# VH-VL binders against Eukaryotic translation initiation factor 3 subunit M (eif3m): the designs that were tried, part 11

Target 1, 160 residues: Eukaryotic translation initiation factor 3 subunit M (eif3m), of Schizosaccharomyces pombe (q09722r188to347)
Amino acid sequence: DDEQSFAFLLEAVKMDNSTADEAVRELVQRAVNSPKYFFFDDIVTLPPVQQLEQSTLQLLGILSGGMTDDYVSWVAENHAHCQHQKFDEDAIARKMKLLTIASLATQAPNNTLSYGDVAKSLKIDENEVELWIIDVIRAGLVEGRMSQLTKTLSIHRSSY

## First folded at step 16 (VH-VL; from z1 with heavy chain D101N)

Design aa5
Fold by ESMFold2 at other seeds, look of step 17:
Structure aa5 (fold): chain C 160 residues (1-160), chain A 118 residues (1-118), chain B 107 residues (1-107)
Amino acid sequence: as target 1 above (160 residues)
Amino acid sequence: EVTLKESGPALVKPTQTLTLTCTFSGFSLSDRGVAVGWIRQPPGKALEWLANIYWNDDKYYNPSLKNRLTISKDTSKNQVVLTMTNMDPVDTATYYCARLNLGYFDYWGQGTMVTVSS
Amino acid sequence: DIQMTQSPSSLSASVGDRVTITCLASEDIYSYLAWYQQKPGKAPKLLIYAASSLQSGVPSRFSGSGSGTDYTLTISSLQPEDFATYYCQQSYSIPRTFGGGTKVEIK
């Protein structure tokens, strides 16, 4: 039901570039907070979204093409903006970690991504890397095979 | 202060093409998100939206007018032009230009009356 | 096209009365609704945007409410200068459409 109402809202904004500011802000808020939405290029390119505040546009740019470090730097200066816009900082942080792994997977030489590279990029303990890789696979962003023996992800497909 | 003013002929004959110019001040179509639209009102009747043009040159038209409308802008002159072909007596109305801000017309011109007769 | 139906088409009220005007959309417009005031011989003036937000310079006796398909403009205490025709307008979809208007006459 919640997924259906979001899809309807997104299509409505796509169909009418003169959509009211309140609806555009609701679309953005729901997209950034959703644990299931990952494709921010579909949102950031919408003309009514381009009318939003610079801080919001910076966040959408990070979500569409940035890494975890970009978000960490941004949120450190934008806590009040997130509170006013009802952006869930922790939900976005989790989303950024998944998107970062997907980006690393797309660029990985020989379709092999080391746990060490993931740990460095996410700034997490190497022992936590497999949990994040499981989550990125469950999100449908990456398909691959983990090896604890070699501490690598062998990538079969990346959708990001 | 935001102002808009419509200019054009007061009388046109059936089948002629109407050209209306909106000249505005107090804002620019180079400002992101800004648009100018045209609305008409037949005497004693309700308002009807015709078209609008955005700062980035995106254009939207009322589909009921069957390709009779063309809208354009000259950002350096603060002008928007509406052209409406094949005028008919039913098109007799006051024509307004207005600034469109986030989907709402927040400032309107005084309107120009156009009569289609003879 | 989304049809906007206003009611009543006209009304008479006394100074000081509470006046309500309704606007019914033919489908959900998600609060993308404006109210305009038009006095005789003048251009419309924006009163309310986003269903309930008051435009700058508009007296606080004007308020808007509603959601979905049903929207209301309220004048809490009618003043002589409020004699006008009021229009709703949806901006949810193209074409942008206006209601037929409600003429408010002072007794």
Scores: ipSAE 0.000, ipTM 0.481, lowest interface PAE 17.3, mean pLDDT 87
Fold by ESMFold2, look of step 16:
Structure aa5 (fold): chain C 160 residues (1-160), chain A 118 residues (1-118), chain B 107 residues (1-107)
Amino acid sequence: as target 1 above (160 residues)
Amino acid sequence: EVTLKESGPALVKPTQTLTLTCTFSGFSLSDRGVAVGWIRQPPGKALEWLANIYWNDDKYYNPSLKNRLTISKDTSKNQVVLTMTNMDPVDTATYYCARLNLGYFDYWGQGTMVTVSS
Amino acid sequence: DIQMTQSPSSLSASVGDRVTITCLASEDIYSYLAWYQQKPGKAPKLLIYAASSLQSGVPSRFSGSGSGTDYTLTISSLQPEDFATYYCQQSYSIPRTFGGGTKVEIK
């Protein structure tokens, strides 16, 4: 199982601060590329991970607390780094959009997030917003109810 | 309308420090995702990238020059400043600032000629 | 550093000619390439980004193509205002690097 091999790798790196560099790099590569992994604070704080290249640490910081614009700015200067590390730029871009919605949901006043604010933050057309909200709910990052009449998401829970 | 304009001394002596200011309008470095960079062009020669500074204060330098370059911004004044130490006659060039959008320089200033000579 | 070898260094052409300019990167740049036009005494102007995307306000006679290490700027029917120097520039790797330029002149 690819999920079980990832969990084993994560546990191995957590258990041994002297884990081989190749294993640490594989952990990071799989985490950033995975469509299902979202909680990067657990990775960025690991001592062997902190020894990686500055560009990689910047990306992990963006994944742990940044937004889409942080990633777009970073990747514009780091295309070669992504190729060298086998980071999938498009997979990460999609992940950043989901994490951005989750962050907006956590900070939303009155637990209400407008479609307009999502569209502005993701730099997408407003008619695309509902599909992204469905995806963020399916990822388990946000629970809530959409309203086409008010063009808002009413937030019940944000897990991010 | 997006505009950028470079200002600074036209003549510096070898070993002196050059300070160039880029003043721009029509956008702000408080706008997420935007950046300003510096590029130079020696007379009759090709362009050379120097440095970029992003809205979030991330900075990137040409590695061949990084020990000589400092880039900074003043968002409230719509200014970016480039400092280059230990100037030499080979640094004689027209210096441009430009807006960087999605990794590409889409708007350029008119440039300022800097001559380095005794 | 990625070297950008631009060919030819200069050319002479007539109004109406189809002009092609090539840019060879020393390694794969994954289509992170721009083309700029520069007229004497003026700043460069962005024409093409991402190898093939036309910048807004640029005439459709300009087009970009290529992938990997080999990239081409094409002017389908040269106009009097197109006599300028053209530069390619890779945005794949730091430092960003430019080609040596191609001067397009009236013959």
Scores: ipSAE 0.806, ipTM 0.915, lowest interface PAE 0.8, mean pLDDT 92

## First folded at step 17 (VH-VL; from aa5 with light chain S93A)

Design bb5
Fold by ESMFold2, look of step 18:
Structure bb5 (fold): chain C 160 residues (1-160), chain A 118 residues (1-118), chain B 107 residues (1-107)
Amino acid sequence: as target 1 above (160 residues)
Amino acid sequence: EVTLKESGPALVKPTQTLTLTCTFSGFSLSDRGVAVGWIRQPPGKALEWLANIYWNDDKYYNPSLKNRLTISKDTSKNQVVLTMTNMDPVDTATYYCARLNLGYFDYWGQGTMVTVSS
Amino acid sequence: DIQMTQSPSSLSASVGDRVTITCLASEDIYSYLAWYQQKPGKAPKLLIYAASSLQSGVPSRFSGSGSGTDYTLTISSLQPEDFATYYCQQSYAIPRTFGGGTKVEIK
């Protein structure tokens, strides 16, 4: 239904590895579609989740450690799978851009991420980068300071 | 300028294995998001999709051709290779390689005709 | 597998005619559909992707429409270079499948 019911479902699956298949599928569907859920290592490692279809496991792997281009390639071959599983392709695409920035931030040398590197990785115009950085900060994935003069993000903290 | 070219034997005997090479230029499989696929067309008949390979080495095959197909790439040579085992006269076709753009085949090679006959 | 049925299998037309070609999918393909043009002895050429989006370099007399299971390619004013065979193809599900083709011939 909402954040509280999702949190209880996640905890139930974590505590009981024999959880019914329908509940596991509901957990995954809600996690991938949610604009507020970002930490897919917690889901992909669950034993009952690892029993799901390989296409679903590929998506969860992309969400836990991949980049936007990994998702774009995967979805081009998995439109029917997304329809069957009720995965919202556009919601996941937006999430992948945020996760890509978070991944770049975690690996940025000297805790400095250039707008040029973000634009290249997301395949967007550099003028769009600040809006995406604002969104990734609002999501709680990255903390830092933007500079229009140097076109960089100085990273204070990232959650991976 | 994007170009693709297929190469391989023109004649194959039944039960033999076919190996086709796609050599391309104007793009690279080291570029993120890039893919190449194979499609065939029997004389006077409809096109049939065979396989795709992505920059990240993800591979997708037509299920009706089961374990007969293997697709691979050599990124340094700008080549994609398709192997098809146990050839039969019904496999006689023109074989094309093509680049995928957002899931659609936007540039095609000229095709190579493969005849399967005793 | 998703079956793609094209109609008609062939047609004869004159330069300047409006031509329509229909493609019917055996199930909803959510507009993941392409149209290709193929001239004799040549490879297919992409015309339309995502049901209605015109590929770069393709003349505006070509248009695509439809949704669900029913899709249409329209050539608003047929030109001499448009005499060819046209194929639809769905990219919704594996395996990707093509229609049987529509041959457009000179009357």
Scores: ipSAE 0.804, ipTM 0.916, lowest interface PAE 0.7, mean pLDDT 92
Fold by ESMFold2 at other seeds, look of step 18:
Structure bb5 (fold): chain C 160 residues (1-160), chain A 118 residues (1-118), chain B 107 residues (1-107)
Amino acid sequence: as target 1 above (160 residues)
Amino acid sequence: EVTLKESGPALVKPTQTLTLTCTFSGFSLSDRGVAVGWIRQPPGKALEWLANIYWNDDKYYNPSLKNRLTISKDTSKNQVVLTMTNMDPVDTATYYCARLNLGYFDYWGQGTMVTVSS
Amino acid sequence: DIQMTQSPSSLSASVGDRVTITCLASEDIYSYLAWYQQKPGKAPKLLIYAASSLQSGVPSRFSGSGSGTDYTLTISSLQPEDFATYYCQQSYAIPRTFGGGTKVEIK
């Protein structure tokens, strides 16, 4: 299955610093496009990955510690790179929104994240925020309770 | 109201370095997602993109001019600075700065004409 | 570099005419295409972004269409203030490149 084959590929690249360039590119392509892979520190630190194009390394850095605005700025200069590397711009944009909410949740004062702050950071209408929060919880990045009355997320746990 | 204005010398001698400053208002490079770029237009000719600088200090240059261009910003002064080394008469053009939004130049300065001549 | 070829280089039309301007890219640019209007002695003004999206404050008589390598700007009913040179520009690849321009003259 795709999840099992990805895990094998990741472990193979971790175990062999001289892994063939084609396998390293496949690992990166699958990781950035995957709706289920979120922890890019494991990939960025691999020596064969650090030999890839600077545009690819910039994207991996954004995925490991950036926010939606970093990606939107980067992709505006890198549409051709994404096409050549077969990076799915929309899949990555969605992933970045989830990672952004997770980052905001980790930093939220009093473990309370307002829908307004989410809408501002994601540059979406406030009425869309609950759907994104549901998705970030389903992704396992955040545990918490939504309140439409106060328009906040009370954070129990953030794993990002 | 978004405005941009270019400033710098009108006349430069061949081999000299050109320094242009873009001063803008109505937005800030501390605003996430914002960028400013430079574009030039020789008299009667088409536009040529030079460089962009982003709010997070990411920089992008036209590869044909990369060795000659440096772009920088001073966010507190609402300024972006472009330097171009080794000027030649072919570099005679009107130089524009413009705001970049989602990859497109939505607000432009009035431009400044730079003539390169002995 | 992606070459942007505009045609025609110049045209004359009457007030009220429908005008079309073509921009051909040397490779697929995936609709990352803008149109600008430039009047003599003035800076360019953004009309259309993302091939077909109308910039705020631009009259609805301007529209953009196309995909792949072939893009068009249409002025549905030419007005006297539309005398200008029009440029397409791709934002797909570095370096960003502009077409050579189309000068629209009103008869």
Scores: ipSAE 0.778, ipTM 0.908, lowest interface PAE 0.9, mean pLDDT 92
Fold by ESMFold2 at other seeds, fold request of step 19:
Structure bb5 (fold): chain C 160 residues (1-160), chain A 118 residues (1-118), chain B 107 residues (1-107)
Amino acid sequence: as target 1 above (160 residues)
Amino acid sequence: EVTLKESGPALVKPTQTLTLTCTFSGFSLSDRGVAVGWIRQPPGKALEWLANIYWNDDKYYNPSLKNRLTISKDTSKNQVVLTMTNMDPVDTATYYCARLNLGYFDYWGQGTMVTVSS
Amino acid sequence: DIQMTQSPSSLSASVGDRVTITCLASEDIYSYLAWYQQKPGKAPKLLIYAASSLQSGVPSRFSGSGSGTDYTLTISSLQPEDFATYYCQQSYAIPRTFGGGTKVEIK
């Protein structure tokens, strides 16, 4: 039900630049909070979205092309904005970690992403990396094979 | 070993522009997630936040002062610079720079006293 | 701007006493609060972040608690080196704002 209503809302905002401010804000709130929505280029470029507050536009830019560190820096100055807009800081933090792994996978030389590079980028212990890689694969952002012996992910496909 | 040190003039005349430099070591603004901020304290009065600058060049200013403040960085020199225009005797204060870590100022410089008088 | 009201503005206590300092925010700050210690002529030193987390290298006699608008710094057994002024500071909203300070004097 939430996926169908989100898809309808997204299409409505795409079709009409005069879409009511409440609908645009609901679209953004649902997109940033959703554990299943990852492709923010489709949202950030919409003309009615571009009329929103600079802090919101900064967050959408981070979600469309940034890394976890960009989000951590932004949220440290925007806790009140998140509260006012009903942005779930923890949900977004998790999404940013998945997007960061997907970005690293796309850029990985020889289609091989080391656990060390993931741990460094996410600022987590290496022993947590495999759980995050499982999650990014389950999200459909990356296809590949993990090796505990080499501590690497061999990438077959990345769609981010 | 994280250290920060403020430098700049001890005396400024009213209407002049103050330029303060924070030189730091033990970290770099090329390190993702790192920031440096400025805070001042007039004699016998409360601390007042002025501005922050992040590794990615994002800048945040106290809205009451934003038309007077400019913050910038030189990553290669490990420096952050604060410029404050149109100084007035009420701006007399000790000025601190500090490292911002996860939203909190965890290491502070020793501060530099700036007096604004004729 | 979020006003941070500290109480008391000053207190006198003996070595070994339990000392409590209160910080009241004008609105909910969701535990985005720090406590600093400042000795005369010196820079502030971070004691507590995120309302209750002890900064590395700070003695365990310091603790922070509270939520919503009401926050407390506690020194469980006051030591001679704890003579200082203490400040709270919210990191929830721009501008970051500080309390007016609490001066702790040894009797």
Scores: ipSAE 0.794, ipTM 0.912, lowest interface PAE 0.8, mean pLDDT 92
Fold by ESMFold2 at other seeds, fold request of step 19:
Parts: sequence; structure tokens; C-alpha cells
Structure bb5 (fold): chain C 160 residues (1-160), chain A 118 residues (1-118), chain B 107 residues (1-107)
Amino acid sequence: as target 1 above (160 residues)
Amino acid sequence: EVTLKESGPALVKPTQTLTLTCTFSGFSLSDRGVAVGWIRQPPGKALEWLANIYWNDDKYYNPSLKNRLTISKDTSKNQVVLTMTNMDPVDTATYYCARLNLGYFDYWGQGTMVTVSS
Amino acid sequence: DIQMTQSPSSLSASVGDRVTITCLASEDIYSYLAWYQQKPGKAPKLLIYAASSLQSGVPSRFSGSGSGTDYTLTISSLQPEDFATYYCQQSYAIPRTFGGGTKVEIK
């Protein structure tokens, strides 16, 4: 399956600093486009990955520690790069919204994240926030309890 | 209301360094996602993009001029500064700063004419 | 660099006319295109972004269309305040590049 073949590719690149350039590029392309891959520190730190183009390294840095606004700014200058590397701009934009919620959750005071703060950070209507929170929980990045009455997420665990 | 204004010398000698300041109001570079860029237009010629600087200090330069350009910002003063080294008469142009929003220049300054001559 | 070729370089038109300006890119720019209006002695003004999206405050008589390499700005009924020079600009690749302009004059 695609998950097993991706895991094999990741382990192959981890084990060999001289991994062929094509394999390294395939790993990065699949990781950034995948709706199910979120932990980019594992990729950014690999020596063969560090040899890639500066634009690609900037994207990987955003995916490992940035927010949606970082991606929106980067992509505005990198449309041609995404086309050349076959990076799916929309898939990455969606991933960045999930990662942003996960980052907000780890920073939330008293383990309480307001829907208003999520809406502001993602630049979406507040009425869309619960659907995004469901998705971030489904992705396994956050565990918590939603309250429509208080419009908050009470965070039990954030694994990002 | 969003406004931008360019300031700097009207006359520069060849080999000197040009410093231009863009002072703006109605937005801040502390606002996430915002950028300011510089564009020039030589008399009777096409507009030419020079550089952009983003709220997060990311910088992008026209590759043909990259070794001559430096862009920086002072968020507390609502200013962006462009320096261009080793000026030459071919660099004579009107220089504009503009706000970049989602990849497009939505508000422009009035421009400042810079002449490079001995 | 992506070359942006505008046509015509100039045109004369009467108030009320439908005006069409074209912009040809040297390669696919995937609709990352803007149109600007500039009057003499004035700053450029954004009209259209993303090939077809109307900037806030711009009259609906302006429209943009096209894809791939071929893009069009249309003014459906020319008004006295529309006599200006119009520029296209691609935001797909670095460096961003502009067309040479189309001057729209009173006939």
C-alpha cells in the first residue's frame, strides 16, 4: 500500500546519506502532498534532504514549525517551484491549517483554545472552526473536548 | 486608508549606492501575511520588479540584480528600505514601492524619479 | 524570464465602446496574472488579480479572462475616466514580469 511504500522509502533515505537524488525528491514530494503525513522534523534533518533547493528547504521548515500565514507568503513567491516539483499547493494549504491548529493547541494557556483564535489564525469564518477541529483530532494531532456553548476546545493532549 | 510614499535622492552619481525608503500607513508589517515590494520603470520602458520583503522577514530579489540589492524593514517606523549598489546611468528610473497582498501589488506609492548622472 | 507581450500597443476608442486588450505569456502562467491601470503622473492601480478576480472598488465594466498563455482585459463600455495605460503582470515565476503596456486614447 502507499503507506508501507512511503515508510520503506523514508527508512531507506534515513539509512544512507548517499541515497539517489531521485529517491530523496520522491520522498519529499510524497510527504508534502500526503494528507496523512505531518511530522516533517524527521525529513528536514536528513542530510540528503538538506542538499535540495533552498525553496524546498524553506517549505520543509514551514511544515516543521510554521503557521498558515508562513505558507501563504511562501507559496505566493513559489508557484513555479511547486509546479516543477509537483507539489500540490492545495493539499499543502490544507495540511498547514491542521498543523496550525496543532501548534495553537500546544501553546494554549490553561489547555483551552478558543474558536475565535482558531478562526483568526486560519483566516476563516468562526462557523467553520469545528469542522477543522474534527479533522485535526481525526489526524491524531490533538485530543480534546469541544464545546459549542463556550466555543472552545479543551485540550487533553497535543502530540505535535 | 492604505498609502505608501517613496523618499530618497533625485540625483545619484555613477558607482554610488542608492538608498530608498518606503513609508506607509494603513497597514503594518507586523500583520501576518503582508509584504512590500519595489518596482522601477525607466523612462519609456517596461516596469521591472526589484524585490519583496515579507512580514516574517523573508526576502525575494530579481535574480538579475540580486548582488546589488538589499531590502530591509523597520516595522516600528512602518518603513521598508531598498539599497542598490554601484548605480549606473541605465538605472535611471521612477522607483515605486507597493503593498503585496496574496502575491499581487494592490496599493502603490506615487513613485520617485532617480537620475544617475555624473 | 517569462516575457509578457501586450497587444495592441495603443488604441483609440470612443466613450461607450467595448475595449479588449490582450496579454500573451511566453509560457503557461497558470492564471497568476494581474492587470493594472496607470494614468499619466499617477501610480498604477490594481484592477484584476488571478486573471479574472475583480479588485475591490473597481467598476464591474472591467473583466479579465483567459488561461494558459493567453489573457484578456475587457472594458465593456468605456467611460471618460478609463483613458489610461494598462499593464499585465505575471506572478507565477521569479522574476515577476510586466507587459509593455497598452495606451487607450480618446478617438
Scores: ipSAE 0.813, ipTM 0.919, lowest interface PAE 0.6, mean pLDDT 92

